# Designs tried in a protein design chat: VH-VL binders against q0atu2. Part 283

Target 1, 119 residues: q0atu2
Amino acid sequence: MLDKKARIRTSREYRNVFEKGKRLSGRFLIIYYVENALDNNRFGFITNKKIGMAVIRNRIKRQLRAIVREYQGQVKNKHDIVLVARAGIGKSSFEGMEKDYIAIMKKAGLFARNANKID
Short names: E, the ipSAE of ESMFold2; O, the ipSAE of OpenDDE; V2, 0.75 times the mean of E and O plus 0.25 times the DockQ between their complexes.

## First folded at step 14 (VH-VL)

Design jc1 (framework fv_recibokibart; at its last look DockQ between E and O 0.79; V2 from the best seeds 0.82)
Fold by OpenDDE, look of step 14:
Formats: sequence, structure tokens, C-alpha cells
Structure jc1 (fold): chain C 119 residues (1-119), chain A 123 residues (1-123), chain B 108 residues (1-108)
Amino acid sequence: as target 1 above (119 residues)
Amino acid sequence: QVQLVQSGAEVKKPGASVKVSCKASGYTFDEYWMHWAKQAPGQGLEWIGEINPDWGDTNYAQKFQGRVTMTRDTSISTAYMELSRLRSDDTAVYYCARDTGSLFYPTGHFDYWGQGTLVTVSS
Amino acid sequence: QIVLTQSPGTLSLSPGERATLSCRASQSVSSSYLHWYQQKPGQAPRLWIYDASSRATGIPDRFSGSGSGTDFTLTISRLEPEDFATYYCQQYESDPYTFGQGTKLEIK
């Protein structure tokens, strides 16, 4: 799981990302991202009941964490990034979700130039 | 109609623990930050902490660190605040309160409050 | 933490009079992060003014909020009997959330 320091955990931090950050929409995800003054990236996550039942939401949460964790080292430093799960994500495969994440992160220019797991 | 309904009054001995519940209705529970505040008799309001009902992340005021635990059960739209190692100065009315803004855009002010739960700590 | 100091502690006035409540912050607070609540005995607080100067839903226009930086004010142009209560300011410019100690507006 993501280290606590790699998580957006306070309401103030979420608010900051929303107010000052940029927004990009993918098929299954919306990301809000902004530079931070830290030496590390922080990730936040937003899900809601539109995604589906609790079992589905929990699955999506696990999958989002897994995706973020896997590519964490390839994301440009000093960013706060909030992932908002869209309603259709509940019916997506893990691969589809991952593909969407990669696509949207690329579009945002958030991957490091030397990223190796990005196709 | 948004409504926050808290559990009933509690009487506890010093050293005991108390767990107050806050049941939310009229809105999507896990889309708003939930906060808790303390108000000692005849005193002002004091912020205790906040919880993200979606992911369970919590943040507490330093004064309550190590003694307070905030949790939630999304299946019944209920938030909980547990305070342990109770002492006499914990005697107060405790409120749950909803942040006005959405989870990813909290406003930092509270538009709906529970009715309060009186916790009395006495030997 | 940001300390909010309200003054006066108690304000005794009569209906029809003008009330001015002060909230001073120990450091600068953005208007978007300064709010006011009204509380009557035996009741939960109620959001009254948000973002320093915006009235919450249902709040009469005799109430107004103003200020910036470290000095904020809640003004009641003409007091009504139902306005007598305790008013709290609250900030979230930085962690942790903090409230002022309150101003009790009582009837003279």
C-alpha cells in the first residue's frame, strides 16, 4: 500500500488540489493535479456510490491503489494528484483501468522522461 | 433533507472509553468530510478531527491524538468517534458536523450538525 | 495553530440596536476560510456567515460579514429578539481547524 506520506489525507490538501490544480478526464478516471512543495508525490482518491455497490467500490479502491503504486516511481516528482473514479469504472477491467490511468497521466505530462513501464 | 442524528447521552467513569455515533441521511454519506467538535459546559467549540468517509483517512487535533479514533460504516451511513482514557475534562457535548463541500472540494465550514451527545465523566 | 480571538466576550444590547462582533486572527486568514456560526442554548451551532461575507441559506440581510487579513467583523444592523445568541468565528486557513472563543450577544 501507499505510504502515508504518499497520500493526500487532509481535507485542506484535497481542497488545494481542486482549487489550484489542473483537471483531465479519461474514460474511467478524472485526475486533478498540482505541483507541491515537497520532495515526494501524494495521491488522493475519490469514489462514490455511482460506481456501484460497496463490494465494487472496495475492489476499485484496491485496484486504483495497485495501479498508482506500480507506476509511482515513474511519475514526476513534487505533485499532488487526485484520482476521481467515474461511474463506468465499476464495469471496467483492471487492464482497462490501468490503460486509462496511463493515458491520462501521459496526457497530463506527469510521467518522467525515463519511465520504463509506460508504453 | 440532510440530517445527522447522534447517539444518546453517556455517563462514564474516568479511564473508560466512549463511542458516539452519528447517522447521516438525506445525502450521500461518503461524499462529504465529517468532522467532530467538542463543547465543554459553558465553553466554546473545539475541533476534534475529521474523517474521509470514503477512504477512512482521519486527522485529529494534537490535543486528542492518541485518545480519539474516528471510524465510519458506509453501509449504514454512520460515523463514529471513540474517546478513550476518559477524564473529567472530557465532560462535554460532542457534535458531528458535515463539511459543506464535496469530498474533493471541501469548503472548511460546516452546514449540518448533529444534535450533540452529552458525555459525562465522573467518578 | 491560528488563534481566533473574539471581542467582546459579552455584548449586551437592546433590540433595534446595531451589533458589531470582532474576530481577530493570530495570523492572516483568507476570506474563503473564515466563517461564523450562531448557537443558542441547548442547540447545535448553525452556519451563519461563510467566506467572511456570504450569508448562509435563510440568514436575514441584517447580518453582514466583512474583513480581511487578521480582522473580521460580523455586523447586525438592527437587532431582532431572535438574534441574541452566541456567535463563533472559525477558520481553516491551516491545520488545525480552530474556533474563536465566542461572543455572547445578550439582551440588555
Scores: ipSAE 0.810, ipTM 0.923, lowest interface PAE 0.7, mean pLDDT 94
Fold by ESMFold2, look of step 14:
Structure jc1 (fold): chain C 119 residues (1-119), chain A 123 residues (1-123), chain B 108 residues (1-108)
Amino acid sequence: as target 1 above (119 residues)
Amino acid sequence: QVQLVQSGAEVKKPGASVKVSCKASGYTFDEYWMHWAKQAPGQGLEWIGEINPDWGDTNYAQKFQGRVTMTRDTSISTAYMELSRLRSDDTAVYYCARDTGSLFYPTGHFDYWGQGTLVTVSS
Amino acid sequence: QIVLTQSPGTLSLSPGERATLSCRASQSVSSSYLHWYQQKPGQAPRLWIYDASSRATGIPDRFSGSGSGTDFTLTISRLEPEDFATYYCQQYESDPYTFGQGTKLEIK
């Protein structure tokens, strides 16, 4: 579970990422990201109802939190990052989501240089 | 017709807790931030906090941190605000209010308010 | 925390007069994050002006909002009997999202 200081927890902070963030789309995820004024990263999540019923949506939510938690130490600091789950994510495996996340985070330049050696 | 209907007035003793409910109808409950505000008798409005009804994240004004808990039950489209260790200056009307924007693009202004719940704390 | 200070606390005027209500912020607030509400006794607040100057749906054009930075104003060009109420400004620049203490506009 991500600590509170690693979470985007306020509505105002979500709006800032939407307004000022860069956007990259993957197969199952879209990320929005913007530099923050902190010494750490913060992560937020947006899911839509079209993913599926509550059981499916809750599974996706747990898996997204787990993926972010697993790689958070490899992310360059000082960023607010919002993950947007696309409608088709309900058919993805955990591995599929994970690969998609890694790919778009690398494309955004958000992983630290040495992250490639650990993943 | 968007509506926010709050639970009824409550009378509590100092040291007790109160849990106010806010039932939403006429819109998709978990697509909008929900806020809570306090208005003591003869006083202005004071923001208490907010909840993301989808992911459950909360953010509270520091004044209320440690005594307030905001929760929700999406199956019945209901938000809750619980205030513990009540004292006499917690006597107030408590409002829920909905942000007019989406979870990712909130507007920060509130177009729909509950009718208010009077909480009276007296011995 | 951004403190919003409204002045005057009470404004006593007659119908037909012009009203000017002030809201001063302790820190700069973007116009997109400064909002106004009207409240009458026994009622919930009603959104009145948003983004400093935009009227909410159904709000008469005698109401106008203006200002930027730390100084914001709500003006009512010609008071009607239904305008006598308390008005609050609210900021969304940063949490906690604070309200001013209100200006009570009362009939003289």
Scores: ipSAE 0.850, ipTM 0.915, lowest interface PAE 0.5, mean pLDDT 92
ESMFold2 (binder alone), look of step 14: mean pLDDT 93; pTM 0.943

Design jc10 (framework fv_recibokibart; at its last look DockQ between E and O 0.85; V2 from the best seeds 0.84)
Fold by ESMFold2, look of step 14:
Structure jc10 (fold): chain C 119 residues (1-119), chain A 123 residues (1-123), chain B 108 residues (1-108)
Amino acid sequence: as target 1 above (119 residues)
Amino acid sequence: QVQLVQSGAEVKKPGASVKVSCKASGYTFTEYWMHWAKQAPGQGLEWIGEINPDIGDTNYAQKFQGRVTMTRDTSISTAYMELSRLRSDDTAVYYCARDTGSLFYPTGHFDYWGQGTLVTVSS
Amino acid sequence: QIVLTQSPGTLSLSPGERATLSCRASQSVSSSYLHWYQQKPGQAPRLWIYDASSRATGIPDRFSGSGSGTDFTLTISRLEPEDFATYYCQQYESDPYTFGQGTKLEIK
């Protein structure tokens, strides 16, 4: 799981990202992102009932957290980033979500390091 | 149709704990932030904290940190607020209240409130 | 934290009169984050005005909200008997989300 300080935890923080953030859409995800005044990044996750039953939504949330944790070291600091799951994400594979995340984060210019393989 | 129904009044001694429940009906419980507020007798409203009922993340006002715990059970659409190490100045009506907006676009104003739970702390 | 100071503390008026309730913030509050509630004894608060000036569902047009920055006002153009209650302003600009201490509107 992400460290407490790396999570968006309050309603006002989510509102700020929606109000002031830039957005980019991918195949399975939408990201909203805005620079923060901290020394670190924070991540938030949004799903809704149209994705599927509660057990499916919970699985999606866990998978997205795992993807974010895997790549968090490559993300430029000082950003609040909210991942919004699109309705079709329930039919995607883990690898499909991961590819979508990488592509949209690169398009947003949020990766700070060379594209060299670190894993 | 939307309702928030809270548990009944409690009488507690100093040092005890109280756990207040708030059962939601008439809407999708996990799609709206839930807040808790305190109103001491003859006094105004004081915000205690909030919970994201989908993932369980919480945020508390600093004066309550270390004494308050907010939880929920999504299977029965119920939020809980537990206050420990009770003192006489914890005597108050405690309310749950729902944010008008979605989890991602909360409005910060509350359109539905529970009926309130009186907690009396006396020796 | 942002302190909201309401004035007057108690306002004694008769039906038919105009009421003006003030809410001053210790720091600037965006209009989208300033809200008003009405509360009668023994009842939960009710959302009354949101976003400084928008009436909640079912609130009569004799109620209006105005203001920006640090100064906000709730006006009731012609008081009805059901309007006598306590009114609270609330801010959502920053955590903790504070309320004013209330203005009690009493029948003279």
Scores: ipSAE 0.773, ipTM 0.903, lowest interface PAE 0.7, mean pLDDT 91
Fold by OpenDDE, look of step 14:
Structure jc10 (fold): chain C 119 residues (1-119), chain A 123 residues (1-123), chain B 108 residues (1-108)
Amino acid sequence: as target 1 above (119 residues)
Amino acid sequence: QVQLVQSGAEVKKPGASVKVSCKASGYTFTEYWMHWAKQAPGQGLEWIGEINPDIGDTNYAQKFQGRVTMTRDTSISTAYMELSRLRSDDTAVYYCARDTGSLFYPTGHFDYWGQGTLVTVSS
Amino acid sequence: QIVLTQSPGTLSLSPGERATLSCRASQSVSSSYLHWYQQKPGQAPRLWIYDASSRATGIPDRFSGSGSGTDFTLTISRLEPEDFATYYCQQYESDPYTFGQGTKLEIK
């Protein structure tokens, strides 16, 4: 589980990301990201019924959180990032999901220059 | 048709706890923020807090911090607000209300409301 | 927190008259974060105006919202009997959500 400080937790915080942030779409994920005024990054997660049943959505959320935790130390600081799961993610493997995350985060330029494990 | 149906009136003694339920129907429960508001008799509305039904994250007004707990049961599309250490000034009608916008874009205004639950705190 | 002050506290008018309700914020509020609700006795509030000037679904065009910055107004061009109620403004420019204390529009 992500630390509370590392999570977007309020509707206002989510809206702020959607309203002011940039949007990038991957194969399985859409990310919205914006700079924050904090010293840490915060992550949000959004799933909907298009992904699948509750069991699937819960699995996806767990997997996304795991991915985010794995790479959070390599993400540039001071960002609010919301991950929106796309409909096809329910059929993806964890590795595929991870690959998509890395690709979209690279495209967004959110990884630090010295980041490793992002091949 | 979107509906929010709340549990019935409660009578509690000071120091007790009350848990109000709000059952949602007519829409996908987990895709909209749920809010709770308080209205004391003859008074205005006061925001208590919000919950993300998909994840369970909550945000409470400072006034209620430490005494309020918002939860949800997604299997039955029901949100709960529990208020502990009740006192006389907690006597009020409590409302659940849905954010007009989905989780994809919360709007910060509330388009559907429960019918309200009267909680009376008296010794 | 942002304090919303509504005026007047009570407004007594007759059907057919024009009603002007004021909502003043303690600090600037974006139009997208200022909203109005109508509430009648024994009923839950109902969204009335959102984004300062947009009518909610089913709201008659005699209702209008306007304003920016710290001053917002709800106007009823020609009062109907069913319009007599309490009106609340609400903001979410910043945490926490806050409501005005309400303006009671009563029949004269």
Scores: ipSAE 0.897, ipTM 0.951, lowest interface PAE 0.5, mean pLDDT 95
ESMFold2 (binder alone), look of step 14: mean pLDDT 93; pTM 0.943

Design jc11 (framework fv_recibokibart; at its last fold request DockQ between E and O 0.86; V2 from the best seeds 0.89)
Fold by OpenDDE, fold request of step 18:
Structure jc11 (fold): chain C 119 residues (1-119), chain A 123 residues (1-123), chain B 108 residues (1-108)
Amino acid sequence: as target 1 above (119 residues)
Amino acid sequence: QVQLVQSGAEVKKPGASVKVSCKASGYTFTEYWMHWAKQAPGQGLEWIGEINPDWGDTNYAQKFQGRVTMTRDTSISTAYMELSRLRSDDTAVYYCARDTGTLFYPTGHFDYWGQGTLVTVSS
Amino acid sequence: QIVLTQSPGTLSLSPGERATLSCRASQSVSSSYLHWYQQKPGQAPRLWIYEASSRATGIPDRFSGSGSGTDFTLTISRLEPEDFATYYCQQYESDPYTFGQGTKLEIK
């Protein structure tokens, strides 16, 4: 799991991202992102029952954390980023989810220019 | 209809701990921020903290930092507030309250409240 | 933290009269983040006015909220017997959430 300082943890922080951030939609994920005044990035996650049963939601949550953790070192600094899971994500594979994440983050221009592992 | 039902009154000795529960129904528990507030006898309201029921992230007022722990059990749509190292000035009615907005778009106001739980701390 | 100061502490009026309750913030608060609650003895607070001027569901139109910056007001145009209670303002412009100390509206 991401450490505390790498997570969006308060209602105010989520609200700020929603109000001031930009939005991009992928096949399985929607991201909202905005610059912050910190030296690090913070990630938030939104899931709901539309994704599926508790077992499915828990799997998706685990996989989302894994994906974010894997690529966090390649993301431009000073951003708050919220990932919203779309309903269809429950039927996706890990690879499909990962591919979607990478595509959206690229589209948003959030990866460093010298980023690797993003094909 | 939305309901928040809290556990019953508690009587504790100084230094003890108390854990108050708040069972939610009538809505999706994991999609709304849950808050807790304190109201001493004859006094006003004081915000204690908030919890993200889906992820378990918490944010506490500085005054309660180190003594309060907020948790939740999503399987039974129940939020918990535990207050430790109790002292006489912890005597109060404690409320759980739901944010009117969703997790991602909270509104910062509370549309539904529990009935309150009286916690009495006396030697 | 943002301190909300309500005035007066106690307001004694009769049914039919106009009531004006003040909430002053120690620093500027967006109207989107200033709210009011009503509380009666032995009951939990109830959301009354949200975002400075919007009435919560079921709240009579004799209630109105106004204000901006540091000064907010809750007004009751014509008091009804059921309106006598304690009213609290609340903000979340910044951490932490804070409440005013309340105004007790009692019958004269």
Scores: ipSAE 0.920, ipTM 0.959, lowest interface PAE 0.5, mean pLDDT 96
Fold by ESMFold2, fold request of step 18:
Structure jc11 (fold): chain C 119 residues (1-119), chain A 123 residues (1-123), chain B 108 residues (1-108)
Amino acid sequence: as target 1 above (119 residues)
Amino acid sequence: QVQLVQSGAEVKKPGASVKVSCKASGYTFTEYWMHWAKQAPGQGLEWIGEINPDWGDTNYAQKFQGRVTMTRDTSISTAYMELSRLRSDDTAVYYCARDTGTLFYPTGHFDYWGQGTLVTVSS
Amino acid sequence: QIVLTQSPGTLSLSPGERATLSCRASQSVSSSYLHWYQQKPGQAPRLWIYEASSRATGIPDRFSGSGSGTDFTLTISRLEPEDFATYYCQQYESDPYTFGQGTKLEIK
């Protein structure tokens, strides 16, 4: 579980990331990211009704939290990062989402090391 | 049409808790932030906090931190605000209100309000 | 937190007169984050002006909002009987998202 201090928890903070953040799109995910004034990272998530029915939505949410938790130690600090689930993510595998996340985080310069281990 | 319907008036003793509900209809409940506000008799409005109804994250004004809990049940499109360790100055009308913008681009202004729930705390 | 101070506390005027309601912020507030509500006794607040100057749906054009920085104004060009109510400003610049204490506009 991501700690409360590692979550974006206010509506105003989400708006700040939308307005001021850089945007990178992957196959299943879009990330928005912006430097914050803290010493830690904060993660936010946007899922919409287009990704599927409740069972699928709950699976996607669990998998996204797990992916972020797995790699959070490799993310450069001082960033607010929002993950936006794209339409079609409901048909992806966990491994597909994970690979997509690694790729876009590396491209953003937020994930400085190569992924050491997958699957 | 968008509608927010709150639970009925409550009378409580000091030290008790109250849980106010806010049932949403006419829109997708999980796509908009929900806010709660307090209005004591003859007084102005005071913001209590907000909840992301999709992911459940909450943010409370410091004055209420430790005594307020905001939750929701997405299966019935209902938000809740629970206030504990009630005291006489908690007597007020409590409102839920919806942000007009999306979860990722909230506007911070509230176009739909519940009808209000009077909570009376008396000895 | 940002304190919003409204003045006057009570404004007593007659129908047909011009009303000017002031909202002063303790810190700068972007015009995008300053909003106004009308409230009548026994009713929930109603969004009236948003983003400093935009009228909410159905609000008559005799209402206008203006201002920037720390000073914001709600103006009613010619008061109608239905305009007598309490008006609140609200900010969204930073949490907690505070309201002003209100200006009660009452019939003289």
Scores: ipSAE 0.889, ipTM 0.940, lowest interface PAE 0.5, mean pLDDT 93
ESMFold2, look of step 14: ipSAE 0.853; ipTM 0.922
ESMFold2 (binder alone), look of step 14: mean pLDDT 93; pTM 0.945
OpenDDE, look of step 14: ipSAE 0.907; ipTM 0.954
ESMFold2, fold request of step 18: ipSAE 0.883, 0.882; ipTM 0.938, 0.938
ESMFold2 (binder alone), fold request of step 18: mean pLDDT 93, 93, 94; pTM 0.941, 0.940, 0.943
OpenDDE, fold request of step 18: ipSAE 0.919, 0.918; ipTM 0.958, 0.958

Design jc2 (framework fv_recibokibart; at its last look DockQ between E and O 0.71; V2 from the best seeds 0.81)
Fold by ESMFold2, look of step 14:
Structure jc2 (fold): chain C 119 residues (1-119), chain A 123 residues (1-123), chain B 108 residues (1-108)
Amino acid sequence: as target 1 above (119 residues)
Amino acid sequence: QVQLVQSGAEVKKPGASVKVSCKASGYTFTEYWMHWAKQAPGQGLEWIGEINPDWGDTNYAQKFQGRVTMTRDTSISTAYMELSRLRSDDTAVYYCARDTGSLFYPTGHFDYWGQGTLVTVSS
Amino acid sequence: QIVLTQSPGTLSLSPGERATLSCRASQSVSSSYLHWYQQKPGQAPRLWIYDASSRATGIPDRFSGSGSGTDFTLTISRLEPEDFATYYCQQYEDSPYTFGQGTKLEIK
């Protein structure tokens, strides 16, 4: 699980990202992101759109946590980033979500230049 | 219609723990932030903390940090607040309250409140 | 944390009079993050005014909220018997989302 300091944990912080953040859409995910005043990144998740029964919803949550955890060290610091699950994400594979995440994070310019290679 | 129904009054000794429940109905429990507040007898309201009922993230006021734990069970639409190492100044009515807005666009004001749970800490 | 100081602590007035309740913040609070609640003894608080000046559903026009920055006011133009209660301001600018200590509006 992501370290607590790498999570958006307050309602006020979620609202800040919604109001101030830039938005980019992928196939399964939308990201909102905004620079923060910290030295680290914080990640939030919105999966309350109806994405399926409990088994599906729990799988999506587990997979999103795993994807963010895998790449968090390569994300440029000082950002609050909220991942929003789109309708239809319940039919995606882990690899599909991962590819979508990498693509939108690259498009947003959130991966560090000259960091470990990400395809 | 929206309802928040809290567990009944409790009497505890100093050093014990208490766990107050707040059962939600009339809305989708996981779509709104849940807050907890304390009101000591004859005193004002004090915010304790909040929980994202979908993902379980919590945020507590510093004076309760280390003694309060907020949890939830989404299968029964119920939030919980547990306070440990009770002392006499924990005697209070404890309220749950729902944010008016969504998880991603909360308003920060509370349109529905539980009826309150009196916790009495006495020797 | 942001401290909200309400004044007066107790306000004794008669029905028909005008009431003015003050809430001062220790640092600036956006109007979108300043809210008021009414509470009667033995009851849960009720949302009364939100976003500094917007009345919650069913709240009478005699209640008006105003202010910005660090100074906010709740005004009751003509007191009715049912208005005698304690009023709390609350801020959502920063966690912890603090309440003021309350102003008890009591019948003279």
Scores: ipSAE 0.872, ipTM 0.938, lowest interface PAE 0.5, mean pLDDT 92
Fold by OpenDDE, look of step 14:
Structure jc2 (fold): chain C 119 residues (1-119), chain A 123 residues (1-123), chain B 108 residues (1-108)
Amino acid sequence: as target 1 above (119 residues)
Amino acid sequence: QVQLVQSGAEVKKPGASVKVSCKASGYTFTEYWMHWAKQAPGQGLEWIGEINPDWGDTNYAQKFQGRVTMTRDTSISTAYMELSRLRSDDTAVYYCARDTGSLFYPTGHFDYWGQGTLVTVSS
Amino acid sequence: QIVLTQSPGTLSLSPGERATLSCRASQSVSSSYLHWYQQKPGQAPRLWIYDASSRATGIPDRFSGSGSGTDFTLTISRLEPEDFATYYCQQYEDSPYTFGQGTKLEIK
């Protein structure tokens, strides 16, 4: 689980990311990201019914958290990042999701230079 | 059509707890922030807090911090507000309200409201 | 917190008259985060004006919202009997999301 401090948790915080942040779309994920005034990154997550049934959404949430947690230390600091799950993510493998995450985060330039767990 | 239907009136003793429900229909429950407001008799509206129905994250006004708990059951598209350690000044109509903006774009104006739930606290 | 002060507390007017309701914020509020609600006795509030100047669906054009910064106004150009109610402004600029104390528009 992500620390509370590493989570976007308020409507205002989400609003800020969507209004001021940049948007990049991957195959399974869309990310919105913006710099924050903190010393840590915060992550938000958006899922909708297009992803699938509640069971699927819950799985996706769990997997997204796992992915974010895994690479958290390699992401540049001082960013608020919202991950939006796209409809096709429900049929993706974990590896596919992870690959998409990495790809989109790279494209966004959000990984640190010394990141070792990314291709 | 979007509807928010709240549970019926409650009468409680001081020190007790009350749990008000708000059943949503006509839209995807988990895609909109849900807010709660208090209105004491003859008084104005007061924001209590908000809940992200998708993740369950909650944020409360400081005044209610420690006494209010907002939850949701996504299987039945229902939000709950529980207020504990009730006092006489908790007597009010409580409203649930949907944020016009989805989780993708929360805007903070409330386009749909529940019909309200009267909670009376008296000894 | 951002305090919204509405004035007047009570406004007594007759049908056909112009009504001007004020909402002042203790600090600057973006127009996108200032909203108005109408409430009649025994009923839930209803969204009336959003983003300071946008009328909600079904709201007559005799209603208008304006303002920026700390001063916002709801205007009813020509009052109809059904317009007599309490109006609340609300800000979504910062948490807690606060309401004004309301202006009761009553029939003279």
Scores: ipSAE 0.823, ipTM 0.934, lowest interface PAE 0.7, mean pLDDT 94
ESMFold2 (binder alone), look of step 14: mean pLDDT 93; pTM 0.947

